# Designs tried in a protein design chat: VH-VL binders against q9vpl3. Part 5

Target 1, 224 residues: q9vpl3
Amino acid sequence: RGKINIQRPKAPHYERARVVAVTQPKYPELPKAKSCFKTRAERTQQQQENPYNEIIAREVRNWLDHSRLVAFFHLSSITADDIFRVRVQLHKQNLHLKSYGSKIIEQAVKNTRYEAIVPLFHSNHCIVFSPDPEKTAALLRIVRRVPQMVLLGGIVEETMLSRNQLVAYAQMPGLHAVQAQLVQTLSQAPGHLIQQLQAHQNSFVQVLDVHAKNQMNEETPKST

## First folded at step 6 (VH-VL)

Design t35
Fold by ESMFold2, look of step 7:
Structure t35 (fold): chain C 224 residues (1-224), chain A 120 residues (1-120), chain B 112 residues (1-112)
Amino acid sequence: as target 1 above (224 residues)
Amino acid sequence: EVQLVQSGAEVKKPGESLKISCKGSGYSFTSYWIGWVRQMPGKGLEWMGIIYPGDSYTRYSPSFQGQVTISADKSITTAYLQWSSLKASDTAMYYCARLDYGDYYPFDYWGQGTLVTVSS
Amino acid sequence: DIVMTQTPLSSPVTLGQPASISCRSSQSLVHSDGNTYLSWLQQRPGQPPRLLIYKISNRFSGVPDRFSGSGAGTDFTLKISRVEAEDVGVYYCMQATQFPYTFGGGTKVEIK
């Protein structure tokens, strides 16, 4: 027999993530992936090694930069006809379902604050982009009918949200609801906040370790 | 809904310049690639290059690099293909087409074509 | 450059009968992301090309189910299960796995 777990939103994490995005320069410096901003050596190496992947990564970066809602899903086996029907339904809501390879995602988010999302793409996946964060509820309602799509988390207004936080966001239509959730969470579980901070710290360290390894393995000619 | 409307047919002499256009509508112009394809009389299709209007990044087929310029003006949702000096061998039908890597639709929508005739 | 070779060059077909078009690439079309970007286009007389099939076997929106694609690696096939009058035209295979993108030479489908 199964048991139902009720998960509450992590309002302090959401509000803290917003504060961190505002108070620290977590506005990522645009990656040097654009040709006009790269050094001669970097442009030459990137052209030689990953020309096709770089082209697709530009598309991903543009979607990330211009979407106020980004949702990540694990994608189980699904027919092309079924996924096409889902794309059409999402498109009616200005929700854009896309799929990209993990190497493409890694290249697109390299040297950005979003490098932490790369592990989400080691399995079969898809991403939904939208300029309209108000469509989060509609997104979740549509994909509820699609058991092959399992929500992993997302980005709302440049803030990383866990699965539970994104679900909670969809249920809170206004600023007052977010503020009330923050007060409630701070009253209930201070110790859980510390655990979440430690988990994010470990995830950030893991991203830095991956970045350092990738940087050491990549050779770029010296520009002269 | 998605439409690509190209400029009209052109009759030119060798050595003249030419710029043909492809206007996209019914979609977010800066979110999708535009490619150019040549079809010479009685021949098949040849890919010339692509542009991403969102950042103006352009990639050419080696066969056309240095021979044409691909550009876009996102303020009027228009892509361009241009020659600085036409040759008689440039006589062909030229198509623009949209490319969407995220949905795996290479060239999902096509313009109606622009016939370019170059003769002396 | 990946060379795309189509056969036959011309396929006269009786209305209601099947047609089959073959496409062979000089190299594997499997991309590093695991996908195979082999597409089929239809160009009716006097019209621009239109997308029929993408990623080997997936029908694009509005394409009738009498069109099907199959294949793997370097060998691909487009089938029309019951040819109709509106199916007359030239069919092209195309690879978008790597630059430069390349097309087959085309197959003209005609009604006998």
Scores: ipSAE 0.432, ipTM 0.748, lowest interface PAE 3.2, mean pLDDT 78
Fold by OpenDDE, look of step 6:
Structure t35 (fold): chain C 224 residues (1-224), chain A 120 residues (1-120), chain B 112 residues (1-112)
Amino acid sequence: as target 1 above (224 residues)
Amino acid sequence: EVQLVQSGAEVKKPGESLKISCKGSGYSFTSYWIGWVRQMPGKGLEWMGIIYPGDSYTRYSPSFQGQVTISADKSITTAYLQWSSLKASDTAMYYCARLDYGDYYPFDYWGQGTLVTVSS
Amino acid sequence: DIVMTQTPLSSPVTLGQPASISCRSSQSLVHSDGNTYLSWLQQRPGQPPRLLIYKISNRFSGVPDRFSGSGAGTDFTLKISRVEAEDVGVYYCMQATQFPYTFGGGTKVEIK
C-alpha cells in the first residue's frame, strides 16, 4: 500500500487537472477598495454641466483668492484612508487639502487670473491651500512621506511657481527671518562704527599718555 | 478649534419677528458654507438652506423658501436665520452647521442649537 | 425630492453586541462627479447632531472604528460592531447629492 506522500501530493492526472482548473470557483476578486478618487476617465465621463458644479466652483474660487500658498498635486493610486491621514497632518499645519473635479476647476478659474492652472488638472489631482506662505516647507515635508502625492507646482504670493521653484522657495529663509537678520545687521552697524571711532580715540589717548610719560622722564633731572 | 456658537433660546408670540445667530470661529468663515437645520420637538432633521458667507449666496429648501431668510455678516463671522412673522408651527430646535465641499463633509461641525418657542 | 427611508425605527441592542441600520434612497445618490454624498449622523440625547460617516464609508475625524458605513446606489448601511453606552441616540442618514438635502427619519439606538 504505497505511502501517500502528504508533503508532496502527486499532481493529478492531466485530465483531472484540467477539470479541476476549469471547475475551480473563480471567486470575484473583492472589489479593490474603491480609491477615494475616481480615475480620470471616470471623472471625465461623469462630469456633465451640473448647476451643482457652480456652487462648488464658488468655493474653489474663494480658496484661490484667500490663499497665499496654493500647491497642486497629482494623485496616484491612493486610498481614502491614506488621504485622510495626510489631510489630518496637513490640517495640523493649517494646510487644507481639497479635491475637485477638473471641470469644476475649469469653471472656477474661467476668466480669472488663475486660468493658467487648468492644464495641471488633466489627471487625478488635489490642491493644498494655506493662508501662510511660510508653511511651504512644512507642506513639502509632509508630502515627501506620501509617494502617492506628486507635486506639480504652485502659487505663492500670487506668483505661479514650478515644482522646482516651489522647492527652492521652501528652502529659503522665511521673509521674517530675513528681515530680522537685516534689522540685526543694521542695528549692529552703528555699534561697529562707535567701536571703530572709540578705538581711534583710545589709541590717541594712549599715544598722548606715552608722550606725557616721556616728557616727565625727560624733566626728571639726573641728580648727579 | 472649529466652533459654531448659536444665540440663546427664544420665546416669542405668533406674528413676531425673530433673528437668531450662529457665530463661527477657529476657521476661515468665508471659505465654508453654513447650513440651517430644523428639528421639531420629537421629530427628525430638516434641511432649511445654506449660505456661502464669502458672497452671501444662498440656497433654500423649497419647503422653507419664502418662509425664512438666511444671511451672513462675514465681518463678525456670523450667520443668521430670521423670520418676519413667526407661527406656532415654527416651534423647534434650530441648528447651524458647517459644510465643506472640498473635503466632502456635509455638516462636519454643528452649533449647540437654538430653541425657538412660539406660543400664544 | 429624494426620500430617505431608514429601518428600523428603533433598535434595542445589548451592550457589546452589533447594531445595523439601513438607509434607502428613492433614487440613486451617485452625483455627476462620481461621488455618493451619503452621510451618517449621530444625535445623542440633548446634543446636536454629529457627523459619523461621509461619502458612504469614510469615518469622520474622531469617530471610533466600531462605526462603519457601506452601500451603493440606493442602499446604505451603518454598522456598529460593538455597541457602547455612549452610542445611545438617534442616527440619521443624509443625502447631499441633490438639492434639497434630505435626512432619513432616524433610527433610535437603545440599550436593552
Scores: ipSAE 0.388, ipTM 0.703, lowest interface PAE 1.4, mean pLDDT 85

Design t50
Fold by OpenDDE, look of step 7:
Structure t50 (fold): chain C 224 residues (1-224), chain A 120 residues (1-120), chain B 112 residues (1-112)
Amino acid sequence: as target 1 above (224 residues)
Amino acid sequence: EVQLVQSGAEVKKPGESLKISCKGSGYSFTSYWIGWVRQMPGKGLEWMGIIYPGDSYTRYSPSFQGQVTISADKSITTAYLQWSSLKASDTAMYYCARLDYGDYEPFDYWGQGTLVTVSS
Amino acid sequence: DIVMTQTPLSSPVTLGQPASISCRSSQSLVHSYGNTYLSWLQQRPGQPPRLLIYKISNRFSGVPDRFSGSGAGTDFTLKISRVEAEDVGVYYCMQATQFPYTFGGGTKVEIK
């Protein structure tokens, strides 16, 4: 029995070689860039619900529920330093700048009245929260100076507003100012009515006086 | 200015109960998390747990689960750490710290610490 | 739990000289959302910890520019370009990527 040379195995018989060649599993060429193919293990690990997601999602929900003003922004190539500066400015106005991942937002708003905001979070975004809807004008003023922050829309007093609607809202006089104006207008209305009613009476009295004077002049006998 | 002020030093005996406090000020207390950290004498920092004062949601480190209770009273902007029965091994400095998940800044502000001494 | 390992344990430094502290994590600290929640804390003698750096390289408010953080994945470094007397204390790295949060063992910076 010839010593099987393990270092140079004799080529198999032609028929065997053909069978082996045909039965060799064609393995798909491994994508050249290992970095692009997340191994099943990596994908499965990524699918592991990070316990933090729940925590953060809860926070997001809480902000949404307790805010009367919510504004959504797209962030375009903004630096951490710039964000910090803006955050400080916003904070001075009781505006809270937060940034969350899209998945966190999705989890936070799932099966809630806020579910419609999910499509806004496809890229880098930030959210500004405020308990005061009157701060909308202040928010817009600050953000105008930050070209990297693009307003997408928002929620004011539980109403979803488009970008244009938010801008319009910010230009409106404050509710209190409008109410004050209304009260002033309403307070003036009775005065005007009284004046109009009195004007007719006064005119009538004047006409009567003229008539009376004319009658008195006719009754004065020309003393011949 | 954001401040966390903790209760004063405590000297207790084994078996006694204890509740220490951390009062937050200068920020919206219900919008940020509070964490507790233990530092045993001459040792490093150990994360104990966190609480969200807005709804009192709490998470504990496995090492501290069932050993302590973290709570909060949002009406007075105060977080608490309590023991039902102290052990000598509980002797340590305890810190509270604020966590901001919105800004992804954990433990950005710290309390001054509360020294707890448990001795027979 | 993620184990955070700091080196060296002690770093005696001459005033005005640079210092470097290393922190290694047992697992990647890259979160699924792309952020790395690595922070550096400073604890001066008799004081509470203070946040220096968050998310690897961001200086917290009020932190001098002589402090810098770098790294990625599992290896992180805190550098002090010029050590001052006020920099004496223990420095900790902390991960907040995975629950439970964990701290390094600390590095004591002392003046020679």
Scores: ipSAE 0.251, ipTM 0.672, lowest interface PAE 1.9, mean pLDDT 85
Fold by ESMFold2, look of step 7:
Structure t50 (fold): chain C 224 residues (1-224), chain A 120 residues (1-120), chain B 112 residues (1-112)
Amino acid sequence: as target 1 above (224 residues)
Amino acid sequence: EVQLVQSGAEVKKPGESLKISCKGSGYSFTSYWIGWVRQMPGKGLEWMGIIYPGDSYTRYSPSFQGQVTISADKSITTAYLQWSSLKASDTAMYYCARLDYGDYEPFDYWGQGTLVTVSS
Amino acid sequence: DIVMTQTPLSSPVTLGQPASISCRSSQSLVHSYGNTYLSWLQQRPGQPPRLLIYKISNRFSGVPDRFSGSGAGTDFTLKISRVEAEDVGVYYCMQATQFPYTFGGGTKVEIK
């Protein structure tokens, strides 16, 4: 023990002083800088070796790939009992409430068309997944009674929709009625419909625009 | 209702192979992780590894890496734990459990356990 | 590996009296994303483990309110406010913050 102390002050102090002097940006933060140096190095190494982000990102990618309805919400402070009751109500409608860290969402959508959703996750949030886009109206009805959940937007049939577009989608007739309306519209005025879809500025029917975007799932956000 | 049903007890000799199963029902099998946990007689719990049946991604505890194989067959909603050559030290109870890393309760459902006995 | 240390190893209690189980991790279980994956499991004699508490203090569905969890950082506690006969068994803490996932050694609760 005495031998260890004698050797340590002679050799370790010289090497530690040299390293600390190089890495120390300001004098008054010695305890923070030393702790930060060890903590930063240990945190970086631990983070690089820990597969937590990749494991959870795989789960998120799977939900995105198998959900035809995805809704994003800002989540205010809410009790565990209240969020559990909301989760149960949503589950009855095949709506799955999840929450993930922003770094995990970023990793999950990297190199996908959904990269634009990352800014939505800078604050406290939650996501609702469902294979059933017809359940959008049920989703909005349930969360209307939950002021802690504020709709930010969503994805329907692989098309990103703003809050207003998602609300408008939920107010449209059922899927069969929308299909019938589209067929009738195309039969009556094919050239007029194409012009309205291409114009964007004429505020044409929301379902037709969503339907056209759903058929063009490989287009970028900057495309018309 | 969510259920994990494991295969029955096994009595084996050292050097034999073994594959035990965990069948999930009542939920979307490919949307949740399956983990395997060992409990040696009179001892506590040890995590062995996990699999995501959606893409077959597997991760093992260092203590079990190379000693067992974890796999899944999503067409029959079944996960597997497999030994190529059993040792007497593999005598234990083996559990499967469901995991969800979202805010939904991780380790929420467990199988009934499969007792594996390895003796000469 | 994160070592999970439970105390006591055995907790004999009188029916209707409280029980308290401690769990200490060798490093902080705080994760950068705000989730601390610290769970408590109950294993009744001859049965598989059962989830009681997840994320430190949340009771799993169907778990009686006499069970409560608390703690932060490296120190965590499971409390049973009034022990009942059905509470006999072994209790485990578990962390899922980083690989490998690890369990405490267990605490046997028994009626004296």
Scores: ipSAE 0.248, ipTM 0.648, lowest interface PAE 4.9, mean pLDDT 76

Design u38
Fold by OpenDDE, look of step 7:
Structure u38 (fold): chain C 224 residues (1-224), chain A 120 residues (1-120), chain B 111 residues (1-111)
Amino acid sequence: as target 1 above (224 residues)
Amino acid sequence: QVELVQSGAEVKKPGESLKISCKGSGYSFTSYWIGWVRQAPGKGLEWMGIIDPSDKYTRYSPSFQGQVTISADKSISTAYLQWSSLKASDTAMYYCARQYSSGWLDFDYWGQGTLVTVSS
Amino acid sequence: DIALTQPASVSGSPGQSITISCTGTSSDVGDYNYVSWYQQHPGKAPKLMIYEVSNRPSGVSNRFSGSKSGNTASLTISGLQAEDEADYYCSSYTKSRTPYVFGGGTKLTVL
């Protein structure tokens, strides 16, 4: 008895095939669900305000309010595994990667100071939050290794920055570093001033000494 | 019922380390952020910092940055405040508090407080 | 540093209405409706009484109300009772490095 090939069932005998073809129930075409023709507006209206969306929106707002660094990224064909790897790397730097739907973001930032970020969320996006704006350089370093993450912009210390501005910010020496440099410079200034003052005094004394020596040499009568 | 229970009063000497705890119960611990507030004797409330127990996101007040460490263990629904080296000026009541779900930064439930006394 | 200024003390008689003010030094208090009020009895933890200027958490008496005008928030306690004797702290979200700040506190005495 030949092995029943389950992948290619033998075609039934011609007569059986005719009977099966005639007896096959003609299922009426499922009415094209009116739902396919619902205007975007009708679809949006029927989106029952899911209480859950409000909770998530509040969460988003909370992250925004507690963060001093916020960076927005477009995600281009990134795998879950890649995201996880990046998340771990970011987390080690106290950078927190989150992803929210565009509608949730819109709801979260509506009538707030963050409303300007809504246009950034047109596709798959993620947000990185941090309490430390000095981590901007670290963030960019990590993301540079992930071509699927495209920087769109960010918020640093309550200021919205473009991509280019954020990159520029990351390249600036930290405020503390700048302050330290300033203090160093200022601390060196008195020393330099003292040196300059002393140099002038020394030069003056040297000139006087030379003058005095010349006068003494002129007063020595040539004893003939 | 939502409850935050803090560890007992501590008497320490300057230079000693200390870790106090705040255990949450009656709610999903990872769903709410936990803040720490200091109150020196006869003084007002001071916001120290906050932590998200779910991912350990932490933010400090500049006055407390580097002075204390806030942490959490979600497995036992406990938040921690710790010092590596106590000072006499650290003498205060310390409160943990849950961030209010309807507010952004406010605290709706508070621990009973932990009195920390640092005396030579 | 953003500071919230409160009167050191306020007093009233039972049944009276009293108001405690909280004034921010920065525009941050005016820009955001994130002013809150806490009540603290001696030896007890603070209790949230008002959040976001005028909202009451569940379980808080309707005798407590909040308002804001400009950079000044106000807590009003109507029908003052002996149990209202406590310290009251305002708080606010700020855009500064310290995201959350408390006022200096006001001691309310019920005479």
Scores: ipSAE 0.470, ipTM 0.758, lowest interface PAE 1.3, mean pLDDT 86
Fold by ESMFold2, look of step 7:
Structure u38 (fold): chain C 224 residues (1-224), chain A 120 residues (1-120), chain B 111 residues (1-111)
Amino acid sequence: as target 1 above (224 residues)
Amino acid sequence: QVELVQSGAEVKKPGESLKISCKGSGYSFTSYWIGWVRQAPGKGLEWMGIIDPSDKYTRYSPSFQGQVTISADKSISTAYLQWSSLKASDTAMYYCARQYSSGWLDFDYWGQGTLVTVSS
Amino acid sequence: DIALTQPASVSGSPGQSITISCTGTSSDVGDYNYVSWYQQHPGKAPKLMIYEVSNRPSGVSNRFSGSKSGNTASLTISGLQAEDEADYYCSSYTKSRTPYVFGGGTKLTVL
């Protein structure tokens, strides 16, 4: 007489064991040079939560150290297709659009002068790297068409610039050396600014003195 | 076993073009950058530039910008250094070296070198 | 404009310890921990001995150690052996126009 196979209980211990094994998390694979042996301390850090993260953090350090222009953006809701199109447009100008997790950024800049950038990465973001600071103007022209990318600031020639400073830098004409010199001047300590202001005030006083002298001498020789 | 194998020695005259190669094996070629280093006879090491084979991003030393071209073909795991017009001062040993992509500061594996001699 | 200065030569007897210096500026050496050291025997490619100031790659003897004080990095070789006779180069990342620079090299002679 025929028995109903559907009503026979299955061995739940085997099914549960098989399901548990399939759902177990898998760690990402590491590059062969890093995953097979006790390698250099490149991957061993105080913040070892994932060895792959240290590999990526070193990549970020490399980009930061070898890019003369770095720009940080807040990235609001944007489709994958739109961000891909932006990445392609930027790449044509030797501008490299990247995004990294905040934990990776923190590891990358730890014990460096750039540690101050970490708070910029608590929300959705992207970073643009380039070896050529002259491309700042091109970068800003491209992203003006992308309202989802909001400029937060940047680094030019190892100097941290605010949003307004970076925009001002991009608008200045002239040689790369002039642009680099201005970036250095904008980031100097207040003492240098005070000296510059004192010079401008002295020049303004000189102009006022010349003007007052000219007004006091408003006597025109009359012709006969 | 990580290995970088460079093309053989070259003897050229001034004005000739040249392209030398560096083939990587034993590792994922696109996971590491390749740098080029010059050593003139009896002199020290001089960094020329670097390439990321994954997307061909390059960076050159200012002394070599416009003087050489660094390129790579990831399908055959090979990087190249090329001159369009050699000078006698280009006579040197040229090394390729693997640089870990997140650490541009340490060359952990080096090719055997390619001796380039440029003389009339 | 930016240079890493090494002594031209250093010598020592077997069993002694010697130190090779590498002096730069704060923008080359002082502010960063990116100094590396390479050993080059005649006719051979350089070999990485120390990276990030003081770390040894796998397979490099603990007789080789690195340190930094101010704008000067140092490679120390203890228990000198005849095989240590070679040229030694320091290198550093720099934020100048030449982002990777080698020192002029130091010839180590084991007496």
Scores: ipSAE 0.000, ipTM 0.438, lowest interface PAE 15.4, mean pLDDT 74

Design w6
Fold by OpenDDE, look of step 6:
Structure w6 (fold): chain C 224 residues (1-224), chain A 121 residues (1-121), chain B 112 residues (1-112)
Amino acid sequence: as target 1 above (224 residues)
Amino acid sequence: QVQLVQSGAEVKKPGASVKVSCKASGYTFTSYDINWVRQAPGQGLEWMGWISPYNGETNYAQKVQGRVTMTADTSTSTAYMDLRSLRSDDTAVYYCARDEGIWDSYYFDLWGQGTTVTVSS
Amino acid sequence: DIVMTQTPLSLSVTPGQPASISCKSSQSLLHTDGETYLYWYLQKPGQPPQLLIYEVSSRFSGVPDRFSGSGSGTDFTLKISRVEAEDVGIYYCMQSTQFPLTFGQGTKVEIK
């Protein structure tokens, strides 16, 4: 029984070959989606002014205009799940995590006071917005535990801050705390002044009393 | 002013329940968790549990599990601690304390003035 | 439960002198996230506790620089460089690395 040479199967009989040739499933050539061969550059250029981009850009502007705290982060290979976890933590603190395309950011900040932030958005990035600048410390505490989020800088009270400046800002006592401390200090000042004034008056009265007593003792005639 | 103000002293009989309130002011109530810590006379501090006003999540110490219910009313910025089946060993000063609730960091940066609960026959 | 053990339980200090309080945990307080969740509180007479140190060595806002925290793993120390009259009270260490949160027994600091 001849060993069926599996490596070089004998060509089927002509008739069988014809049938096999005709019955070969013609898999429809998947339409070469022209889009798959577009270079990254071509894909970026064809992003026609999508009305949608304008809407998103407007949203970004709105966030920038109404936020007193804005922080910019680079994202390094963060999972969707991790982002979600961070988002929840931030949201609890009234911090809003958003991610936008670089082009959208460019469009949003074009001809605005925020144009200087454009260089920060060359890679994967996210932005955190907050109406409360006092949440800066909370923000930093949250993101410290997220190594995938790298702080690049931020805007606090309309002032652009570097990473280091933002960290320094977060370490400062809150404005309200400082104000409270100031008020407390100022409220104590009059009390101290009054005490000092009273101390001097009391001392003066004591001196006068001693003087009066001494005069009375001198006027007491030595009854010989 | 940022503060936690607790309800007044309570005297209860064994087997009764006590509900202590903690009203928050001066900050966003939902941004912080409320912890309850008690201190028996002359003793140390004992953590009882926490509640998140943000989502209503709670975590109770096993020692008080089944007897304690913590609630939070966001409309009034008030947290409540209900302790049932009171015993003599529940006599303590009860404190509410604020926790920023960031990740797994639990520390109490703001405390209420304390509520004295006395359980006596 | 993590047991927190403070030593000494009582300390009498002369004003201007340094004080040191030790806190030991029954297990490592290093959390999986890389942080160590140890805290120090001061309870002044008739008052609620107040936060002094968070995460081993960070001073809470408004806390004087004479307070410092150190340590790692299971051994932690609170130091007061110069004890003042206002520092009188009971000091507590607390861990939050694992539930339940647990406190040390407290260290009573008095002035001589």
Scores: ipSAE 0.698, ipTM 0.856, lowest interface PAE 0.8, mean pLDDT 88
Fold by ESMFold2, look of step 6:
Structure w6 (fold): chain C 224 residues (1-224), chain A 121 residues (1-121), chain B 112 residues (1-112)
Amino acid sequence: as target 1 above (224 residues)
Amino acid sequence: QVQLVQSGAEVKKPGASVKVSCKASGYTFTSYDINWVRQAPGQGLEWMGWISPYNGETNYAQKVQGRVTMTADTSTSTAYMDLRSLRSDDTAVYYCARDEGIWDSYYFDLWGQGTTVTVSS
Amino acid sequence: DIVMTQTPLSLSVTPGQPASISCKSSQSLLHTDGETYLYWYLQKPGQPPQLLIYEVSSRFSGVPDRFSGSGSGTDFTLKISRVEAEDVGIYYCMQSTQFPLTFGQGTKVEIK
């Protein structure tokens, strides 16, 4: 329970420092006749043999498969100290704050029902995962104090929800009542579930397109 | 059913100790802090302190510092308040109450039924 | 310690009429994070307290809209626009802007 001063945060120094460390170019050395191809070959082989992308993509897939609550945020400039404090607040509620590159997200959700989320990750972002969908209200209360995190939408019980739908879900009187309504809806009209998913997906994409269009000053410049 | 259920009434002599239990059900115990609030007969509410089941951290009111120990057992979802060296002015109803523990917000949205502790010779 | 002072200490109200309870703190309740941590609780006879209002003016889930909170700094007010029989009990304000958490002395609301 700390006193947190994040009302006017600047760029997340910790996040930016990490990105800069992995994206800074290396100056090529002056080579002898064969050394140039060796440097290129080393870079190409390292890129082809980069196991980190697949490990991280499997991590993302595992989070998506085992989380009943997933929330997507645009992340503006925030200090490393402030984002750490937010992560601690979230973790106390079994809410897990993660950030991944758009390429890794695309790799993780390829050929899954969640492919529609890929456009969310063309700008600075973060994701919150939780096995516990009733923590949606707690999530919203935590991020209310964090203007650097702007809610874009989410997934609850494998149903994609817009920002407004997620807020409405958080205000419902009880999780058991919501779960009972979902079970009854699935039992009555299997085709209705498909229509709800498609409607949520379209609404979600529209919100993301507007938000991505307005994004200014990318914090992850092109490096490849 | 989301609830806090406390242990039964206690009658103690001055100088003894009492341990009040508060069993949580229907919610994630480690996500909320447990506060202890007491109410002497015919008087208002007095905050005694809190414990976070998440990490075991405690914060005690100065008036009871040194005489109180608050603990939490996450395996049974039960919080305990142990008050030692009892005095006659410790006679009160003792409540446990959860708060969400989000930032500096301490609203008590769920209360136990209360445990009457009577300290008499 | 921040002292919370409630007025009146007792209030007898005709059913359907409004009621107003004042809570004054010895220091500003404005926190460094820009929020004001002032709460209202109702303790009905024989029951533990129950939350009505948090953060000055936000109604807790299930609390009727006849309850409203207002104020800032050191001066806060709970209003009941239309007192009903279920509203009888003792009302407490509480602050959590700084430790220790402190309550007002209570305001007993009765029906005439």
Scores: ipSAE 0.351, ipTM 0.667, lowest interface PAE 2.3, mean pLDDT 79

